# VH-VL binders against q9ut70: the designs that were tried, part 2

Target 1, 155 residues: q9ut70
Amino acid sequence: MTIYAFYIYSRKCECVFAHRWKPSDRNSMETLVSQLEQNSIEDDMEKLIFGVVFSLRNMVKKITADQDQFMSYTTSKYKLHFYETPTNLRLIFITNPKIDSLTHVLQQIYTTLYVEFVVKHPLYTHVPPSAEEGGINCEIFRITLDRFVRTLSCF

## First folded at step 1 (VH-VL)

Design t09 (framework fv_teclistamab)
Fold by ESMFold2-Fast, scan of step 1:
Structure t09 (fold): chain C 155 residues (1-155), chain A 122 residues (1-122), chain B 108 residues (1-108)
Amino acid sequence: as target 1 above (155 residues)
Amino acid sequence: QLQLQESGPGLVKPSETLSLTCTVSGGSISSSSYYWGWIRQPPGKGLEWIGSIYYSGSTYYNPSLKSRVTISVDTSKNQFSLKLSSVTAADTAVYYCARHEDYYDSSGYDYWGQGTLVTVSS
Amino acid sequence: SYVLTQPPSVSVAPGQTARITCGGNNIGSKSVHWYQQPPGQAPVVVVYDDSDRPSGIPERFSGSNSGNTATLTISRVEAGDEAVYYCQVWDSSSDHVVFGGGTKLTVL
């Protein structure tokens, strides 16, 4: 599995959208033992994502003054891909560290999926809902994002 | 309104296991937005983090307590629980359960239970 | 292990400004949360994420965080502000929550 998660952060550096991809997203035909092994892998992934997103939040907060810069960084366990939109949203991929930069893919997600399915949605407001309000709750965006990401050659 | 409520024995004998449950009402523990944690406070002393759990069962523990601590979650009952083994008088404290935002800790611990005093004594 | 240092106590007259510091190595790179604990009560978050306020917390509570010091500032202090105040961070290098030792605010 090469793409682990996708996040959108608001200008207040609050997570307003989150989507994760499991190593396998299929309905399982496995035994109880196989299910326990999959649960162990998911626990490791959740710990990884927690550390990464927390680090990202601090980093995004520090660079809010330079809206035109693109950034990414790589560790031994993951690569973080970052794109800041003109509306001050921060779009992030967390991937396998060997993946080439996906900043252009994040730009495409914003311009083709987010604008089409979130901005043009009847319930859209200028400021995204807070995390407490459920963040960006657009089912069509989530479904379309998932389908789009699964078509990427690096998925 | 979200409410957290601690429950469990107020007296535990030395060498036994301290067991507490936090019941969450007015909100779902199955939310991907939050971690659920245990914090303790010995009489007259400061706050000490014990550990946190995500609704999936993923846990983080204070390194100084890790060998004695188990935190578990029961999403069907909207509860999470603490077990602290091999207790001594040093474990006498008010125990709080609390909620904080998932992945990044932007809100801190935004809801706390009222706390429950656990005394370790024979 | 990461350590947060707070002064044990601070005293202030009603209507004046109280400043409570939280020292930590490169704490400015972390998000700091502040809790108010009145005598005999559970803690309540008064400032989160360095400088944001929860709904219901008065504007006279504010925070800052840079370099090696975070500060909780309480302006126009009232008798009801008497409490112990704790700072808190997440230490990503060890994956644990760290609390400061607490500062007792006395309003004379």
Scores: ipSAE 0.000, ipTM 0.509, lowest interface PAE 12.9, mean pLDDT 77

Design t10 (framework fv_teclistamab)
Fold by ESMFold2-Fast, scan of step 1:
Structure t10 (fold): chain C 155 residues (1-155), chain A 123 residues (1-123), chain B 108 residues (1-108)
Amino acid sequence: as target 1 above (155 residues)
Amino acid sequence: QLQLQESGPGLVKPSETLSLTCTVSGGSISSSSYYWGWIRQPPGKGLEWIGSIYYSGSTYYNPSLKSRVTISVDTSKNQFSLKLSSVTAADTAVYYCARLGIAVAGTYYFDYWGQGTLVTVSS
Amino acid sequence: SYVLTQPPSVSVAPGQTARITCGGNNIGSKSVHWYQQPPGQAPVVVVYDDSDRPSGIPERFSGSNSGNTATLTISRVEAGDEAVYYCQVWDSSSDHVVFGGGTKLTVL
């Protein structure tokens, strides 16, 4: 699996949605240890992604306003794909570093899944719930996102 | 041209509080991509992380030092500071401030270091 | 608490390859960073995220990390490479920056 995680951050840079794809597991003790370590890394990653998203947006914004909406950041272990919506939501994929930019996929997730299943159903304003309110808690969006991502050729 | 510079007393008496300040120039401390940290090195020994701070004031401390350590940040002065209370001879070390560059998977590394300042605890 | 183990010293002749190891339980699941500290100077990062190099660090410096051992490899060693080298990880379970004990590289 080449796609590791998907996140949505609000205008205020609060994580309002998180979904992690883990390797297929087995019932061994080694699998349990691996799961515990991955959960710890996910907590650190959430704090880190907040900082990276905010910093990258501010840096790109200094270049061209219309380029702000699409960017990626690559390290030796992973690639962060970033897309900012017209409503200032920040959508992020964390993937294998060899994967080509998924900005088009992030935009598709926003227009076909987020708008359809979160904005239009249920009734809610264009501003997502704050982190203190539990963030985006739409079961149908999570299910359809998971199905959609699993159909991608790079999954 | 990012530079970090430690400052503070080079001599501290046992049981007192060690206070150091790191001045950041050539870059902003208010960056959301970085933590700012303190590392020490006793003479002839290895590196020991003391703690790190985010510009919001959020901190992480070395568990072995946590009861004695306070790190604070002053974004208006582009500075962050270390206070280590109840010092003993074991706290004699070169103290470094450093920028903690963030890797995407929640891994932290120090990409810029101050020159270090020797603090001796004696008498 | 998480512990990183380094050999205290490694000796190598000029022009040869030096390999400095960093041992840790399941360290391959963590990102390892390497610092060079010349005598009397502040540390400088030479490898980060297992195998990436900062701008200005020569390609002679490389890193790997798998299983229980991370390795810093310095090819075509020069006298100027003589320093103490430290490995470092972030232990997310304790929110702790962990350094290895350091390896003194001697070039003779």
Scores: ipSAE 0.005, ipTM 0.502, lowest interface PAE 12.4, mean pLDDT 77

Design t11 (framework fv_teclistamab)
Fold by ESMFold2-Fast, scan of step 1:
Structure t11 (fold): chain C 155 residues (1-155), chain A 122 residues (1-122), chain B 108 residues (1-108)
Amino acid sequence: as target 1 above (155 residues)
Amino acid sequence: QLQLQESGPGLVKPSETLSLTCTVSGGSISSSSYYWGWIRQPPGKGLEWIGSIYYSGSTYYNPSLKSRVTISVDTSKNQFSLKLSSVTAADTAVYYCARHGYSYGLDAFDIWGQGTLVTVSS
Amino acid sequence: SYVLTQPPSVSVAPGQTARITCGGNNIGSKSVHWYQQPPGQAPVVVVYDDSDRPSGIPERFSGSNSGNTATLTISRVEAGDEAVYYCQVWDSSSDHVVFGGGTKLTVL
């Protein structure tokens, strides 16, 4: 189990897209250990949605150099990979803590998937609605994101 | 459209447990985008955060109140509740329920209940 | 425990600009939210994430945050702006919401 979830936060730190990968989304060979690991990470992620993500957003606001927009935060059970786009979107992966930085992958998702399937969509708005209100309602983006992530060596 | 309403006894005896419920209407408490919190305000004083809960039951508590506070959620009733044990006169306050989450900066409270006064007196 | 310091009161004449400060150690690295509480009413968020405004809040309300001081600025003050104003942050080191002590704005 290596990649647990993907989130997009708006400029206002609103979660506008959420996608989670469950142990059942991988081969049926998944062990009890992998499932227990996923349950533990789900609890940690709820806390991460609030405190840590907000802290990282504040740190990014104070950093101006291009290289400094790539960030990660690691605990014993998960690693958060963070990428802020030029349009002030925040793209986040939650993964196994042993995985190398995926910020370049987040940038690729933005440029090749989000821009093509969301920004260029006829119903695009400058301020996307929150995930609770439906968020980014683009089925083709969710499908292509899922397919793309499953091809990564660290999935 | 979404509204929060506090309910519970307005008078609690010293040493007993203060118990309040917040009813959410016009929206679902089972939202991955929001935490649901309690804030209090003693007469003539400032705001003090008590704690917040996620629909899964995950909580954050004010460290100064943590030993006395329990917040719980009942998704079937669209409600969340506060229990504050071993109350004293210092716990006399207007108690507000409010939500925070993805509407404004993750930790900003965008929707508040009207508040309910709880007096601790014999 | 993290502490936010506000002046207890600020007085301005109608049409003037009111500035309410919120002091905190390295507060510029945090996101600051501001609430307006008219007498006898629940608080209403007027500025969030340092400088953004909720829909329906007049453009006269603005905010800034740098170093050890965040500021709520209310331009062209009106009598209806009389209220107690609170600043708020999330302190990530102890995972808790911290409010300032409040500033009573009096419009003379």
Scores: ipSAE 0.013, ipTM 0.591, lowest interface PAE 7.7, mean pLDDT 80

Design t12 (framework fv_teclistamab)
Fold by ESMFold2-Fast, scan of step 1:
Structure t12 (fold): chain C 155 residues (1-155), chain A 123 residues (1-123), chain B 108 residues (1-108)
Amino acid sequence: as target 1 above (155 residues)
Amino acid sequence: QLQLQESGPGLVKPSETLSLTCTVSGGSISSSSYYWGWIRQPPGKGLEWIGSIYYSGSTYYNPSLKSRVTISVDTSKNQFSLKLSSVTAADTAVYYCARDYEFWSDEGYMDVWGQGTLVTVSS
Amino acid sequence: SYVLTQPPSVSVAPGQTARITCGGNNIGSKSVHWYQQPPGQAPVVVVYDDSDRPSGIPERFSGSNSGNTATLTISRVEAGDEAVYYCQVWDSSSDHVVFGGGTKLTVL
């Protein structure tokens, strides 16, 4: 399995949704999952990752205007894929470092799954709840996301 | 600097339980970036992984040893321990503790090792 | 029961290049790590994640991994490189850290 986890961060950099695909292996994801899900504004890892992603985004924008919205950050152990929506949500995949960019997949998740099952849901038409309020707690979105991701050839 | 030190009896009788402790200094065992492992090496032979533990208590054991192995962690003492039951002469080996560095992948490596302690199983 | 196969020994003259192989089914899809164990000492990681080097390890050490074979390459071999070298992977099917049998590098 090459896709490890998916996250949605709000405009305030709060983790409002988390889903993990490696529940039973050596769960190295407890490291980053704990950091990301705790939503600490003091988190050095979160600041470093976002800092690097935004720096890379600005560099790519200067070179290739048609792809400035698509970003990834690669380490030896994982690749972070980043997509910022028009509504200022930040969608993140954490994957095996050897797979190709999934930023287009993140865009599809936003436009076809998030909009359909979260934004258009009668109860969830407001701004996403804060992390303290339990974040995005939409079971149909979680189930549909899981099914969609498992159908990807790189999963 | 991070340092790992094995301790425990150097001689264990057949059928008894081998018990070793690894003391971690210069770093926290409660770090979310690491598992903590035990590896052994019989005299003149290769390395064999015994198992690894996360500070939460989650464990992975070598399938060939799983029925006899228990690894535990004591975060208050910054230590983790190995118990291997029903030992025989085949369990005579140098036992190493090590830090298993993995940040995101399940494919971590042992980045810091203890010096090793020889345990002989004999009557 | 994933198995890593290493040659038992490799001999090289000082200044030559040593190549130590690690064979495994579809090992190129895994992350391979390499350990150096000098006589009477604990192992030290020399290459991790196929090709990365820890701080303090000379550039003479390099790694590659593709298909069914991973290789540790030591260029400009020195007498101090004499050791047994082990490859290591994680086998996800059994949740198991697997070591190769070890290769003894002898420098003449």
Scores: ipSAE 0.006, ipTM 0.531, lowest interface PAE 10.5, mean pLDDT 78

Design t14 (framework fv_teclistamab)
Fold by ESMFold2-Fast, scan of step 1:
Structure t14 (fold): chain C 155 residues (1-155), chain A 121 residues (1-121), chain B 108 residues (1-108)
Amino acid sequence: as target 1 above (155 residues)
Amino acid sequence: QLQLQESGPGLVKPSETLSLTCTVSGGSISSSSYYWGWIRQPPGKGLEWIGSIYYSGSTYYNPSLKSRVTISVDTSKNQFSLKLSSVTAADTAVYYCARHSPWLEGYFDYWGQGTLVTVSS
Amino acid sequence: SYVLTQPPSVSVAPGQTARITCGGNNIGSKSVHWYQQPPGQAPVVVVYDDSDRPSGIPERFSGSNSGNTATLTISRVEAGDEAVYYCQVWDSSSDHYVFGGGTKLTVL
């Protein structure tokens, strides 16, 4: 189990999409230590993500020069991968800390999946709903995201 | 059809708090698609954005007014309100409530008629 | 703080084309919206997202935005177009909706 979760945060740092991969969702064999590491971060994950994303909201200063900033934050138990879109959405992977940067994978998810299945969807709202409102509820995006992530060599 | 209507005292004394309410009809304030905001215009001058609120309570305030401004939402009454504290003659203006969509990069698509608030003793 | 600069006034004859500019540093990277405010009335959006028009706004209204200047163009100007026009952007660095100072269009 190397990729634990995927999130999308709005410009105001409100979580608008969440998808988690549980140990039971894996089709490949995973070590007990890796499974225990994934379980141990579950309780702290949302607090960590909100705090880090909120503190980083002002790091992109020039839209024309710095609009696609890529960042990661690593601890002993997990690595947080960031990608900020031109529309100031924050796409995040939480993974095993041994995984190399997935920032370009996050950019690919935005350009090939989010734009195609969320932005161009008939039920699209220009301001993504907050998680308390059910968040981004495009079913085809969630299904296609899950399928895409499962094909990654680091899944 | 969507309508916004400002209400509140038209005269406020210096140092007191200016309080206005915007009533939304023909649409729900609890829609995830929109923010709701206040814009003011002093007599003979231009438009100045005061702040905006999402129905969840999330706010954005004009940095120059932030220390004096509070915007709140009451989804049960389909209303949102402005409080501007410690007013002076410089706060005399027509106050508009407006809806903006679709995004923070968005525009103000529906406006109230505006209400004149005069700050004088 | 981010600032938008508009000329204070523009005069045109009926049937001619009016051009109202909105200057801002790197404004071409932002979404510009334009509002028409007739005397004594609330503003009405006439162009949004640089060049799009709301339902009910005549095709005579158009916009462009590149580099450091956005422009509102009103072709075949009519007496009823007389108003103050404001440009507006969102400045993400300060979390601020910025309005230009307004341009009074006089139809002579």
Scores: ipSAE 0.000, ipTM 0.490, lowest interface PAE 16.0, mean pLDDT 76

Design t15 (framework fv_teclistamab)
Fold by ESMFold2-Fast, scan of step 1:
Structure t15 (fold): chain C 155 residues (1-155), chain A 125 residues (1-125), chain B 108 residues (1-108)
Amino acid sequence: as target 1 above (155 residues)
Amino acid sequence: QLQLQESGPGLVKPSETLSLTCTVSGGSISSSSYYWGWIRQPPGKGLEWIGSIYYSGSTYYNPSLKSRVTISVDTSKNQFSLKLSSVTAADTAVYYCARGRTYYYGSSGYYFDYWGQGTLVTVSS
Amino acid sequence: SYVLTQPPSVSVAPGQTARITCGGNNIGSKSVHWYQQPPGQAPVVVVYDDSDRPSGIPERFSGSNSGNTATLTISRVEAGDEAVYYCQVWDSSSDHVVFGGGTKLTVL
């Protein structure tokens, strides 16, 4: 029952924001399970990254203007929750496969947190830099995202 | 290939401390992938988790037993041990040691994939 | 204090299908594991993560988990399947490994 990571990808499928939740980020009562899950993630990190890129490519090809914008892709190891914004950003949760749909949560993050703390920020630019160039470097967005995600029953 | 073996006295007097050791062979206790646990079973009753330990020494105990339980690990001997203080007749049980894990990324499951054969501990004067 | 409820016993004839249930509040959101304990022996995991089998466990053993009930299904039951079966979850809210009370499977 855990959320592992949150990513924002650009229209060109470049990662512009990444946040990962570690065992130390969870309350003490969940440390045992989260530690074992973290170790499992580390063992398969390369496959997880490949799977995210593969799933994202396929989901982007399937989205049309007259369809639901909410998508998910489930494997034996993880569930990818996907939401494409009106500004062509792709918001992604990587979670335990048993987690209920978080697609509406991704939309809420965009409208409530990203627009307020990133888009309306005085230093905002229309083209976010890649993660290698610093990405979306808004500390208040990262802090409020973390707080919001921790209030979810599936965290 | 992986084997766990419990050892310790089969008889303990009321009010004394029950001490058991689990010896692990065919695998390393110093693995980040596993916690090592103790489970007990009173005669004719079900399974009760006592606690688990990570090779770093981090422990998780059953809240009902926490005030009386200490689990420790000795990585140099590939062993972990249980001490249960102030025992009574209610602590008479078969005690098992076991390896705990989560198999798949995202399973969120903690389970025991290998168990020792168990050792009967009787609390009697 | 999370509780798992199992029937105390289930009887089945050889070749039939046995179904052992494990009841728990919203258990479908948890991973359920099943152990077989033959008389006088240590438990052995037969199903983990709801429906996966360890190496060496026959395909006759399967599991499901949804809503408030998890089920261990043993098809084409054999005399050697006679044992007490325990379900188990990790309850993150109480930081506790929780076992069911056990179900004695009798093969007639």
Scores: ipSAE 0.000, ipTM 0.523, lowest interface PAE 13.0, mean pLDDT 78

Design t16 (framework fv_teclistamab)
Fold by ESMFold2-Fast, scan of step 1:
Structure t16 (fold): chain C 155 residues (1-155), chain A 122 residues (1-122), chain B 108 residues (1-108)
Amino acid sequence: as target 1 above (155 residues)
Amino acid sequence: QLQLQESGPGLVKPSETLSLTCTVSGGSISSSSYYWGWIRQPPGKGLEWIGSIYYSGSTYYNPSLKSRVTISVDTSKNQFSLKLSSVTAADTAVYYCARQWDDYGSGYLDYWGQGTLVTVSS
Amino acid sequence: SYVLTQPPSVSVAPGQTARITCGGNNIGSKSVHWYQQPPGQAPVVVVYDDSDRPSGIPERFSGSNSGNTATLTISRVEAGDEAVYYCQVWDSSSDHVVFGGGTKLTVL
């Protein structure tokens, strides 16, 4: 399996949605996936944790630098794919480092699945709930996302 | 330590149902980390996956066998079982049970039972 | 359905390197696992997730996976390595485990 996890981060860089396909109990990389879900990333000396923290700091810096664009970040253990929506949500895939950029897939998820099943949902509000408030809680989006991702040739 | 042991009749008549049980010892079947699977191997042939089950009862079945296969789990006995209906001579094989890492089906099979030969004949 | 292709047999002299291939369309995008089945015994996983080794498996066993071919490499081959080797992937299109046809490794 090459796609490990999917996340949505708010404008404040808080994780408001998490879904994973690869368990977090096999190695350090999978533990980092769990930390991303909890938004509990630490500035640590561990190589994989440091790599994730560095990537997120660089992402924020590039986004705030006006014309800069961040598409992906690759390590020996994983690749982080990034897409920023017009509403300043940040969609992330964590995958096997070998696969090609999934930025356009993230864009498709936003326009086809998120807008359809989250934005048009009867209980949708303009501001996603914070991580402490439970984040984005939409069962149909989670189920549909899982089905869609499993149909990708790189899954 | 962790051991998987197949048991059940070694001889089944054509058109009847093949029934096997796998007993897990040295580890819990009620673990969120694992699926539990059945694999078979006809004499002199390759491996064929039959299906896998999670302790909640969720299953994946080989599409080629799906209409004839039922896998069930009994967490109180730390066992899971295979039923294959309407057997023919083509179902003669060594049947293995195995533990599979929960990786949305893509996990590897890390511990295998010793296998049990089931012969379909009259 | 998805098909994995392995050569039926590979022969190697003791101490040499054996390479067993597993061909599949875009297999490099999937996780490949390798199993060793000695004669009359149950299979044992020797490589998982393309290149990782289970505890207790010698470093002589290694794996790689890219493009359309995954490879199991056994260096410094020993007589005890004689077995049939199977590759395995998950086919997400139909949600099932797919095994290759197996490769008989003979140590001469």
Scores: ipSAE 0.000, ipTM 0.505, lowest interface PAE 14.9, mean pLDDT 77

Design t17 (framework fv_teclistamab)
Fold by ESMFold2-Fast, scan of step 1:
Parts: C-alpha cells; sequence; structure tokens
Structure t17 (fold): chain C 155 residues (1-155), chain A 125 residues (1-125), chain B 108 residues (1-108)
C-alpha cells in the first residue's frame, strides 16, 4: 500500500475529517505466514501514522500563507501532500515517500467528492465541527472517498 | 467522569518484577482518541515517562527502560498494566498512570489530560 | 536522546509575572505542554499545544513557543500557584515522551 491516510483541517487548524488505510484493507492474505506478515506490517504502519499525526497538527498550524510553493514535504518514511481550498480547508494525504505529487488528486477530491457529498448535504455548515465534536460525519463521503482512492494507480 | 486508579504492591524486593495495574472507570479504554501511559517520579526528583500503549496493543517505551519494561492492555477489563523487571533501589518512585490525548480526536492535542493519584512503590529488602 | 532544559527554580512576589522557560533544540517545531504539580499531588495540565488552556485554568496562564525556547507565563501570581512546573513534548523523530526537569515556583 502506498496511501496511508487522508485528513481535512479547517481554517482554524482543527482536524474535521480523518480516514486511514491499513495494509489489511488490500487483498486478503489466506496463509498463516501471510497473516503474520500482514499483522507485522499493520503494527509498523500504526506506529508510523501515530508519529506523523502527532506532529501533523503543529505543522499545519505553523504553515504560513506566504508559502505559495508548499505542495509536499518528504521524509525517509512518508510524503505529505497538501492542498488548500478557496474556502480555506486544508486537505492532506500521507503516502509512501516515492509517490508523485497528489496535489491535483486532492483538488479533485474537493471539487468532485467534498462539494457533492458534504457541501450539498442538508445538514451542511460553513464552519465544520472539530473531530472531537464528531467532525464531518458524512458516511457517503467516506465510502466514496475510499472507493475513489482505491482506484488510483498508486494505491 | 473518567478516572484512573493505580493498584499493586507498595513494596518490591530487589531483583524482582514490579507489577502495577491501572483501572479506567467512567469511560472506555478502547477509544481511538487516546493512549494510556505510565509515568514515574522518584522521591524529590522529576517526572520520567516509562511508556504508553494504544488499545490495539501498540507500545511506545522510554529507550532507557525498554529492556525491562512491558506494558499491556486488557480491553475486556478496561485496564492496562506495567511490569518492570530486575528492580533496584533506583526504581523506588511514585508511579502514575495517565491518559494521553490524540491530536485528531483528543481534547488536548498530545498532552496527558487525566492522571491517577499515583502509588508509591518502594524497592527494599 | 532529546533533552528539555528548565531552570531548577524561579522566585516571584505575589502579583508579579513569572516566566518559566523550557529549552530544546528546535523546540518551536514541536507542541509543548505544561503541567503544574502542587506538593504531594498528581500533575495537572495547565497549558497544552504551546498556548491553549484547558477549561478551568485561569487566563493568567499562557504559553509561547519559538526557536529553541518555550515559555510558560503566569501573570498576577498568587500563593496558590506555588508548585513544580514541567514542560513536555512528544518527540516525533524518536517517538517518545520527554519531560523537562521541572521548575519550582516559589511565591515570596
Amino acid sequence: as target 1 above (155 residues)
Amino acid sequence: QLQLQESGPGLVKPSETLSLTCTVSGGSISSSSYYWGWIRQPPGKGLEWIGSIYYSGSTYYNPSLKSRVTISVDTSKNQFSLKLSSVTAADTAVYYCARLSDYIWGSYEGAFDIWGQGTLVTVSS
Amino acid sequence: SYVLTQPPSVSVAPGQTARITCGGNNIGSKSVHWYQQPPGQAPVVVVYDDSDRPSGIPERFSGSNSGNTATLTISRVEAGDEAVYYCQVWDSSSDHVVFGGGTKLTVL
């Protein structure tokens, strides 16, 4: 797997949506050896995502609007892809570090999926609640996002 | 309201294993919003993080202690536990259990927001 | 390996402002949390994520964090503020929690 997680942050730098992909979400492993390998990979990925997520809020909070060239940030273990919408939402992918920039994919998710399944929803508000308050709880958006991401050539 | 309570022997002999349990009440330990940690404080000294655990069983240990430390979680009992092996007088301390807030779903963005009252463990013969 | 450095003690008269520093390499890129530990009690978080306050913590408590120094500022200090104060980060590069050595605040 090459796409680890997707996040939406509000203009107040609060996380309003989070979705993580686990190695177990790919094709099932049917032998005992394959199951043990998959469990080991899942543990390693959980540690990676925890480390990234712990630092992520501080990074998003300290990104300046003056950084017109900031589209991605790469380390040895992951690559962060960033897209800021006209409505000041910040969409983020965390992926394998060798993947090409997904900024255009983040923009497509916003214009095609978020607008259609979140903004046009009857319960929409211009200021989404924080994840602690339930965040963006549109199940159809989550399902459609997951399906869309799985069709990407890099997934 | 959520509360944490430490329990276990207050006296441990040198070379034995120190075992403590933290009972979580008023909330679920199976929350993806939180990690569960152990912090200790020797008499007259500062706070030292021992380790933390996620409800899935993933552990994070202080490198200086990791060869002697095991933290485990029992979601059916709403508890998590600490085992510290081969103890010496240097391990005499007040031991705290505490809840560590996640950045995405937690209220306090990476801080320990709820602490147990602490339990004194003395290592002596 | 990551180390947070605090002064051992700070003294302040009632009504004055106390400033407690927490030094760390590039600490401004990390989220810093501050705990108050009154004598004989468990720690309580008073500032989290550099500058945010939990419900119930007086506005007199504030924080800042930039470069190599984070600072806890306590305005209009009261006798009840006497405690040891600890800074804390979760160091994402080493994936472990680090506490400072603690600063004892004495209100004269």
Scores: ipSAE 0.006, ipTM 0.527, lowest interface PAE 10.8, mean pLDDT 78

## First folded at step 5 (VH-VL; framework fv_ofatumumab)

Design b06
Fold by ESMFold2-Fast, scan of step 5:
Structure b06 (fold): chain C 155 residues (1-155), chain A 120 residues (1-120), chain B 107 residues (1-107)
Amino acid sequence: as target 1 above (155 residues)
Amino acid sequence: EVQLVESGGGLVQPGRSLRLSCAASGFTFSDYYMHWVRQAPGKGLEWVSTIYSSGSDTDYADSVKGRFTISRDNAKKSLYLQMNSLRAEDTALYYCAREDFWRGYYFDYWGQGTTVTVSS
Amino acid sequence: EIVLTQSPATLSLSPGERATLSCRASQSVSSYLAWYQQKPGQAPRLLIYDASNRATGIPARFSGSGSGTDFTLTISSLEPEDFAVYYCQQYYSYPYTFGQGTRLEIK
């Protein structure tokens, strides 16, 4: 079981952070991965990735009926883990479909790593940088996230 | 500090087999995806094969599919390439390469290479 | 298979000059592109990863730029040790592919 990728989407549905672990043949997941990693250069980026966020909410609603902040959805090729923060950031894991739900891990990443290394940074602004500004560019967050994820038994 | 040392190359006739080895040291071998990359005399680099950290997944270049098999022994800290049905166009310097641990995918360390010459 | 085409094949310059090397992909590789330097008789050495990030120990004169299909490696002021062959590599999808190389030689 492996963890493939981690993403953070902004309130405007812009991908503001991306980190990948597993190389893959993109053929089977090309559309989803492409949409998740898309950079925003327009205020209306919401239109380009709306379908991903909307589909995630619709799939979770039909499958789990979970209306809270924690969501996951499993296909034959991957499992998508979704967590929406109080600040409307959307944290996503893409993993092997056999892995247990990581929604609590996503919450831990937000409260422990994101808040500590991004929000409390001296140069932090109220709203995360846009994709045009390079998104979330915090080296210590990326390094610490990678280390933390690699300690998970499923990695 | 990180070292990769290839061995097993040599002169071999077309249609025969060779097994290449790569001995890793200076890092936790079992945490890394590993690759074989080759370079024909006077030519550029060609990716040959990859194996995931646990050995669970492998991929190959089309030119070697069905003939080459990549494997690893994490306890021995060794990577292998079994080359069957060798052809003249397999003549190259074969490098063992390590994929970056933190960000993945690109090759942060390379071995010295071992030469394979397939000649009649 | 994603094909990477490097240009020029050979670039002849003098120390102190600026070098600009191009790598073009047959389809988008996003930012999943690396640059390697290879000196005669030596293994390749990683210079740049994720299109623009300098690898550990690589001098500031080396920089990478680009995304999608068009990528550039720039050496702002050539040192004698920079005359080597340079390869780009995509890791967007398997099979991983390399460009054919650009030979940087002294004029």
Scores: ipSAE 0.006, ipTM 0.493, lowest interface PAE 13.7, mean pLDDT 76

